VHH binders against Protein SUPPRESSOR OF NIM1 1 (SON1). Designs and how they scored, part 30

Target 1, 370 residues: Protein SUPPRESSOR OF NIM1 1 (SON1), of Arabidopsis thaliana (Mouse-ear cress) (q8ll17)
Amino acid sequence: MALPWELEEDILSRLPPISLVRFRTVSKHWNSLFNDKTFINNHLSRSRPEFIILTNSKIYSVDIIDHNNIDPTIRLHEIPTYDIHSRGTDLNRTIINTCDEFLFYNYRYWDNMTALWNPWLRQVRWIEYANQEFCVFGLGYDNSRPEKVYKILGHLFCHGKVLRDQKVVIYECASDSLRFIDRPEDDDWPITETAKRSNVSLNGNLYWFGCSNYENDEYYIRIFDFSTEDFKPFCLLPCQMSHSTDELVLAVYKGDRFSLLKQCSVTREIGVWVTKERISNDNGNGGEGVEWLKLMTLSKPNLPKLFGTVSYFIYGKTLYMCNGDDETALACIYIVREDVCKKFQIGSGNINCRHCVYTPNLLSLPLFIG
Below, E stands for the ipSAE of ESMFold2; O stands for the ipSAE of OpenDDE; V2 stands for 0.75 times the mean of E and O plus 0.25 times the DockQ between their complexes.

## First folded at step 12 (VHH)

Design w2 (from s2 with G56Y; framework vhh_brivekimig_d4; at its last look DockQ between E and O 0.01; V2 from the best seeds 0.00; counts 0 for: pae E 6.5 > 2, grease 26 > 24.2, placed apart)
Fold by OpenDDE, look of step 12:
Structure w2 (fold): chain B 370 residues (1-370), chain A 122 residues (1-122)
Amino acid sequence: as target 1 above (370 residues)
Amino acid sequence: EVQLVESGGGVVQPGGSLRLSCAASGFTFSSYDMSWVRQAPGKGPEWVSSISSSGYRTLYADSVKGRFTISRDNSKNTLYLQMNSLRPEDTALYYCAKETYYDEFGLHFDYSSQGTLVTVSS
């Protein structure tokens, strides 16, 4: 019995990209569908975030299935590295993060280079630098034009922790040029460790926590606008720090909003906030127009400490986190909601595991990024 | 425990030359890429040069390119830095460094706490 086409599309829109890619060879009609912008966007809207974990030897996507079950299942899929293998796959010299719908893969061995990557489509676009002496802070793009112009925000020096001596650089991919840009003034400079660990990419811009007054623990979300190449405050946080040692973690929520975790350093309770509306470039005026909603409060005796590099996403009313174990530093997935607190160790011996949150999708990379 | 002991530093006039040495122990020297890092007074650490484990590949900071030469002798567990045409700006404490990993904070090293002082002054 043949399914109506509408139903078939609906079913297909709910399948993971890895399956759909395989189906491209089965039907020309399906292949056409999977290239349709409307279908791709619909598919994306229905997709769930996953964790990308960079271990010592392999890259994994981690999918949590049966999320409504009290005992959810963690599914690990190895991401083949053959697509990026020719350029280097030493995972000890690799960082991974996101630039909106794509992964960016920064590899530094004898060459320093960055790739935009869609693993599921097996698409890679490499950015090769003329200058090899800068370290990557983040990847974004000028969104003031119809075409995205990708840029890399970086810093000198590439090692050491004397932050005051940092120089900020922009690599423009299209022109293959590196230039120094003005440092932000006051509390926006220098680029802090927190910024380096937990910057968020959204709409081509980078966001991270800044502090206007470290003595008073006055935190804001800061933005680097790749269009204007400006550092500026973006918006206020929905909460005040209860303690100077409270932890804050920023992430993208539902693809176009922010989520915020605040963990009390004393009680280990986690407050979860999300922005009410989508984040737009127009909202960049000192936080005007950004409203936060408290989604939930999580209070469990075995909540992880949100110290270090924490990746997380919220699906429904469940918090999914990836972080090192407090004792072993091994990569762990935490699933937390009102009635559940589960911990899953990912692999063995994964000390200093790098990870990010990514939503698998069928979006093709731009033909030219540099 | 990784041990790196630098030597060869001193006071030289501008345009002068020095050769730094680093004796490595506590790890398989020939298996690791090595670097020189320097720190000038009041400044942060600056990467100077790197050499591959085999010694076949080298990299230099632009500030020292054409003037400095990094080399190694794996049979002696020794790293070298030949510094020519020295400038006052080269004044710094020089560290031998074992390259470890790269992350969002940059390239990481194991290096000694001692270093060898190079002073370039007229």
Scores: ipSAE 0.645, ipTM 0.827, lowest interface PAE 0.7, mean pLDDT 89
Fold by ESMFold2, look of step 12:
Structure w2 (fold): chain B 370 residues (1-370), chain A 122 residues (1-122)
Amino acid sequence: as target 1 above (370 residues)
Amino acid sequence: EVQLVESGGGVVQPGGSLRLSCAASGFTFSSYDMSWVRQAPGKGPEWVSSISSSGYRTLYADSVKGRFTISRDNSKNTLYLQMNSLRPEDTALYYCAKETYYDEFGLHFDYSSQGTLVTVSS
């Protein structure tokens, strides 16, 4: 048998964060429960990913309605932007990405600030740095210590020069200081604007694609390890490119693994692979320690041709995709499984779209120490 | 039709000051970041300074930092460059440019003015 409070906690842990925020006012018991670390982590483990979509003026979270139904649909929830907008920021030049389970508000253009954000808790931690030439790539932390030591990877503004002749910079969040680190020789500049939009955060590190041979389209997954502060190959891909225009997309799977999506540019067939095991924070041997499983193959007559930046997640047996057309700025959400292929258009006209996958949660933003 | 027309060039003594203006038309000036670029005789273009569309953010080349000030007046569609403590090495053709984007290869411009000559000499 179960105690009544254990049943209450189980029910509450399955509710969306916005409901729990409202319920804080019901009683001091519920308010204190929603601040409890064990409850917060259990709630996160049960949570479903959503899309965050940034238009030129607004930010939306996309909720899936009737997920298991033959006819699923979406509901958009506007996220208030005044927490972010008050600094005179330009949403047209903003990138929304993540660090772990937090939104990471990154500027495309040389601003002297960035932010970590949990909109459900109305929490923003601004990170302002004195050097206005510092260009942010992404946020991570040293995961080799009991306390997380947060750092920002980036570079200095270097107009008129190719970025691969530039230095890599680490910003220490606790001390508000910049320092240069060695740049490995590479076949391309590793922290490109494309990688800034497409990198994936897991266990305090950043992962994105690298290419070992552009003539043969030989790609791999690379890591920037914030504990050792170096760029390393992480693993080989579980698939090969059929055409140079095929799409490859990396994502976090179930919060602790990777998934890889590949679409053949000719047939539009989609394959999805996932890593068999949880990704640990101390993987030093690259691809030999990572096994992939092919999770699904989707071949539907009305699959979109993916182009540019793609966000996706898998929940249950369903693939959810968001693809923005850089030319038209139209954002579309696709819901695909064996018995469903639905398309929902978000926005219109010349609205430029940025998007990411985010799991709404009750985690408080970290304090920067160390 | 996009037009950028600069003025304010001339000859000055070392240590002197000069103010350049750039009048913009044919686009929504307040929506775009702007730059000043210079080209010394026999050399390629050299970026000097940039200002954000709102005017709240500025960036300078190390060679001019502390001596030059970029500004804009969006109500007059005009970009400015105040040049103080001028040196002979500042002698160049100065032109304003409309920024389109910044990436791993630097700032990109889709339009620029013809330029105004600044000569710093005894």
Scores: ipSAE 0.170, ipTM 0.584, lowest interface PAE 5.0, mean pLDDT 80
ESMFold2 (binder alone), look of step 12: mean pLDDT 82; pTM 0.817
ESMFold2, look of step 15: ipSAE 0.066; ipTM 0.517
ESMFold2 (binder alone), look of step 15: mean pLDDT 82; pTM 0.817
OpenDDE, look of step 15: ipSAE 0.022; ipTM 0.307

Design w3 (from s2, 18 letters changed; framework vhh_3k1k_2; at its last look DockQ between E and O 0.01; V2 from the best seeds 0.00; counts 0 for: pae E 7.8 > 2, placed apart)
Fold by ESMFold2, look of step 12:
Structure w3 (fold): chain B 370 residues (1-370), chain A 122 residues (1-122)
Amino acid sequence: as target 1 above (370 residues)
Amino acid sequence: QVQLVESGGALVQPGGSLRLSCAASGFTFSSYDMSWYRQAPGKEREWVAGISSSGGRTLYEDSVKGRFTISRDDARNTVYLQMNSLKPEDTAVYYCAKETYYDEFGLHFDYWGQGTQVTVSS
């Protein structure tokens, strides 16, 4: 079938990744196209984020059906996890997050392994390291040169505050070696277990909240820059905390920007801000030049009370949130627009849930070669 | 109801060996990391050794490395501490501990038993 090149590419760029993976066998042209970086990035830019939800034994992706319709629904798709089960212990002991556009599995302390995963391509890259005391915080890479040099930020295992405060470690993926780096000059231990679950990966760097003064709730967004291997302030928040118990969530927006969600703990009002410009890899100048726009304010009597770990994304004019139900421990999906708040409870029984946001894509996992 | 019952403590000569046991109940034993702690008279409780829930990883305090071995038997819901080449400074009450929670400072353990006394005389 002879379609104009531009029309053929446009049609293909709108298809789900699983269809494109199957279409690789149709022709050399399509197989080559689906490996082309420009096509892959264009397809990613048109993709909608999804929720990944871990139960005790299974992993699901949550697809939103008719997302621009007044009455949207959801569909659960089980992601095959056999190989992950055979290597890991209980899913309850894993932290799932992302590194750029890949899922990042971080096993609890001293299991000495972690993984990158693209479930739509059925690709898993295990990173197994010899040191029994090394605890993984997150994966990134030096983005200052064309060759990406992947590194893991972490610390040594300890059971006292003093040891945790003293040792920050970089693991070099290609050479399987550990080295210590200086602790940042701020007062607080920067790579906490809470931050391990909530940090945001973008352009090879990790971003999360820091606090310069816990008494005054003075929060900011910090970066660990894998190119300079330094903890730095990135920018100030676009909002102030109304109460110390307010919920504050950082997320990637449109694959190249940040969004910030704040919920007032008293009124349940939700504000969402997004960065005006794309975040570039020259963001090493600190907080200079980051501008935020307020994207939405949501005030509805049926908004959920957010708590603990929250995952969310914005698509179109709609806010999608995943948060555990405090009665059942089951994940709940909330779909919120100005005039609608719908709730979907996932599963049954008392199952602990963990979750993250993932955008399905055609990116192949990186190689860790020296 | 979590229960941890330590046993095997005794009076031994320097250079001797002991094997401590910790019988666990009230939780899914195979799902949790386990540790041993000890407390000498007049001193604070200190961590001695830990073992992952899978049993594949073990960690030791520096002064006991090479002399002590932690292990677990999921069929018997039991954690062991094999102590060789005992020294007078190993004299303490030994406590078995179970993983409890994670926070910004990492993994935490707690103990529920009365401990078992190990005494190494001169």
Scores: ipSAE 0.012, ipTM 0.444, lowest interface PAE 7.8, mean pLDDT 79
Fold by OpenDDE, look of step 12:
Structure w3 (fold): chain B 370 residues (1-370), chain A 122 residues (1-122)
Amino acid sequence: as target 1 above (370 residues)
Amino acid sequence: QVQLVESGGALVQPGGSLRLSCAASGFTFSSYDMSWYRQAPGKEREWVAGISSSGGRTLYEDSVKGRFTISRDDARNTVYLQMNSLKPEDTAVYYCAKETYYDEFGLHFDYWGQGTQVTVSS
């Protein structure tokens, strides 16, 4: 007896995109289903975050299954890289991040290129800039309209000038145009390399840590609003720095909130905070409305140092982290909860890899209307 | 004995509308998903639209989205296909199908009707 469609849809919505894409060829029915917005959204809501690891030679998706098990299974899946990786392999010149449902890939060396990418759908859109001096910070979109207008924030490299003298530039994807915008205040400029690699995209806006130019003692979250094209302070952190060398890492939590990790440089204890409410543009005015909740404190031996660019997500009551090994710099996955601390080395020879958190999905790339 | 009888096919001009009906008997109609297929001359039979047993879920082939609507009346044991904005490429024999199952070779149905001819021509 055939399964009812509704039950079949429910089952299919729980399968990984890789499998579903393969099923597209089985029937027009399934193909239509996998293009259906309702199904796509339901699928997304049931999907788990994964790590994307970019090495010099390969790109991997890392899925953690059986997360409630003491011994979870790490699934390593190689992503075909012919289209995305062929144009540059220098990790020092590569940024990989997310913009909502898409991967954001930027490479600058001989060529300056940016790509929007859905690996599972094998959809890639490359953006080439007429001005090769354009350095990319991040991707976002104007969300003031029903239609998302994608933009890229960056700056123009000025030869012979200091970084602070560089001009801030917006690239509009639809019109393929570059234009200057107002430079942020001195405290916000220039944007650090760390911020370029570890900024957070949420609801079309970019978020990163700001600090005092003089004391570096107080951190807060800054926002670039792509709708207004303004740099602004966003909100205060829920914690004070115990030491100047404490580490902070910001990430998206449950798709619409923030999570914050703070690691004490001395004890290596990790505090985990999440915002109580979803982050919206309405909350962006001064951060006064952002409330944080402490989710957990992790005090385990052999916790990784949150030094550099750490990717992480929280699923359930477990913290999943991707970072280099402290000694070998090899890519490692850490699974940490109150009763468990596991470390998994990913592959071999993955020194100084780039990585981000991404939720696999069936969403097609947007069409830029020129 | 399972029977499916399609009706409503006709010759129409481009931009016209038709409503196809499929009368079902010989099984508990309300318990089964129903679909419409079509077969154009020289082409393979292709899936067009489907509706779940509950009626709560409908799906359409991309080429007919926004133009065709599948519905069902369980009290009358009938499934319908409302076709609007018809195009010449919609010309085909349309078939009603009772139940679908999937295997490694693709989509399969247990029962088909005799079909009804839809011709869209100026």
Scores: ipSAE 0.047, ipTM 0.353, lowest interface PAE 4.2, mean pLDDT 85
ESMFold2 (binder alone), look of step 12: mean pLDDT 82; pTM 0.824

Design w4 (framework vhh_brivekimig_d4; at its last look DockQ between E and O 0.20; V2 from the best seeds 0.00; counts 0 for: pae E 8.8 > 2, SAP .677 > .668, placed apart)
Fold by ESMFold2, look of step 12:
Structure w4 (fold): chain B 370 residues (1-370), chain A 121 residues (1-121)
Amino acid sequence: as target 1 above (370 residues)
Amino acid sequence: EVQLVESGGGVVQPGGSLRLSCAASGFTFSSYDMSWVRQAPGKGPEWVSSISSSGGRTLYADSVKGRFTISRDNSKNTLYLQMNSLRPEDTALYYCAKETYYDILTGYDYSSQGTLVTVSS
């Protein structure tokens, strides 16, 4: 009494990646299915995001158990770090972020490397470069050809040099070579330390906030396009800052769109906007074709004061946030919707606890052909 | 209040040796990378050497590689620079500097004090 194929596939597509990895040994049929790109993408589309939290020595995945009709809870899963530590690297010096569906570890220049990682498949792709002064901003790819051509945007380490001497650098992953590209001609340095920690990756490009007038808090979304290798404005914000200390957070929504979170620094009210349509490779600059919808406004007396690096995602009608507690700086998970406002403190940590949003998946890491 | 106090400078003949010390206070010394920077008369600042917070990694400017050794003692909150085979071009005011974590735009926190090294016959 075998299950109908369509029901079997539907059931499997709803299981956690760790279960599917174990099930590869059940049959050649299942092993083949779990390598199929269509199945992998369907599985990813049904998965809820998780928070990844990096402490001084350990990495945790935060699984949020939030079913309708019950109170939310969380479950911490320690992720083995052997794959990342096999090179003797120091996690205290890393910035964790993502590139598309993969974790991206940005190490300091001391280590001369960075890494792309899928911990559920136990796959690590190390990117090692010879120039000790190269500082990584983010990974992307040129999609103007049938194959993805991976590149790293960065700059050279400045040993006390003045700001205007900074040079923009592209690292070619396939050829293991560095080259300079033109810096934008305005006086703003586009790849700041804040942007290094807060940029988002979508469709091979990197997006982050720019400011055209700090006196009036005139912010916009900027893109670095890895196909043309240009810094460009992408679109205007769907909202304006009420105060200069308001928090703005950009995130990927549903894997192919953006969301924007703004918290008023005075009232702590949170607004969330999302883009109406998927972000495509042919979106223009300057806001053409980008339309925003206001998804939610949350006004709760227990909303935290957000500061520093904030990670969040939207699932259903619920806002999930990870940020440090404003008094203790310990990492906290917040779950907020009309009928729920919950706070969970994550074990212990220091003020530099790092985190990102990641959706567990079965995608294999790309190859860089030399 | 962050304080960095350099000592150990002086006058030495070419080919001589000198050891600089930097006493740190007002911050958690063992949490920060540290550097030595020097400034010769009439010239801009020149980076000399850096050491990681644990002391496990070091980096040197080409002009001093093989002659200078940076070290630290985290139990004494002290940074050191052992300078061997000194040359007249090493004459400068030497500063120790605290690296701000992930701060690449300014690079360093250091005072205007420093310790003078003069290499002359």
Scores: ipSAE 0.012, ipTM 0.340, lowest interface PAE 8.8, mean pLDDT 78
Fold by OpenDDE, look of step 12:
Structure w4 (fold): chain B 370 residues (1-370), chain A 121 residues (1-121)
Amino acid sequence: as target 1 above (370 residues)
Amino acid sequence: EVQLVESGGGVVQPGGSLRLSCAASGFTFSSYDMSWVRQAPGKGPEWVSSISSSGGRTLYADSVKGRFTISRDNSKNTLYLQMNSLRPEDTALYYCAKETYYDILTGYDYSSQGTLVTVSS
């Protein structure tokens, strides 16, 4: 008995992209469905975040199954590189992050290479720019127009021996142009290495922590708006730093909001905050209207230190984290909720692996990004 | 302390040649990639050329490719830039830069002085 179409579609919407891609060859009808914008978006809304882990040799997707189980299953899948590593494999020179629904990959050595990537669809778009020496901070796009205009934010070192002599640059992918842009004097400069690795992309913009006064530990979230090409403060944090060594980690929550982790350096307790509303580009007033909600407080004896580059996502009431082990430096996945604290070593990886959170999806890359 | 001292700049006519030198001290010269960068009046800095620590690999900006040659003598802790077929647009303050690596980023430790190259008829 054939399932009603509505049920079939519902079932399909819950399958991973890798399976659906295979099913495209089975039915023309399914193929059409998988290209339908409504289906794609529905599928995305039902998809779970995963960890992407880059090693020198392989790329892995880490999927957590059975979220409600005391003993969740961690599935590790190798992702075909699809020549993403063909141009460079040194993890020390690699950034993996997200640009909304896509992976952002950057490798810099003698060559500087940037790519937008959907691994499940096996789509890669390389952005090649003029042979100029600049360091990439992140990829975003002008969201003021119907069509996304992708840009790369970076910096150039000016003459001098100090990093403060860096200049900010924008590369416009479509026009293949590199230009200097102004930076407000009150912004932190240079951009910290941590920010470069842990910035958050949302709606084409980049977000990271700034500090107005290091002496007073006045932290806030700052934004680079790719539409206006401006640096500006975005919003205040929902918490005060108890200690100067407290750790803060920012991430996207449910696709359109922010989450914030704060770990006390003394007690190792983790506070978890999320924004009440979605983050909108229309907030003419920046983040003044951003309201935070405390989601949970996690206090377990074996909580990892949030030092370094930590990737995390929140699913339900559970915190999932990827980071190195404090003792062994091995890459680990941590699953933490009120009643559970689990640690899983991921293969033979080390703390130097690159990782990010990504939600698998069926969205095709734009045809023209550069 | 890293010390980089450029020399060899001057005034030349279009089509002329200059050879820049950079004396390096305060670090193990042979262990670092080196670069030349320049800054024209009223413009931002522009990368010109880079050379690997061993000298086995070189890179050039498109604007100078085929005209400039970067080289190094590790025994003398010296970096060179041979500039041929000079153009007015090559007029700039030229800096020697030690490439540094900050985490995943390439940085530069520049000279404080630079050497001025002026190409004019």
Scores: ipSAE 0.018, ipTM 0.303, lowest interface PAE 8.0, mean pLDDT 84
ESMFold2 (binder alone), look of step 12: mean pLDDT 81; pTM 0.818

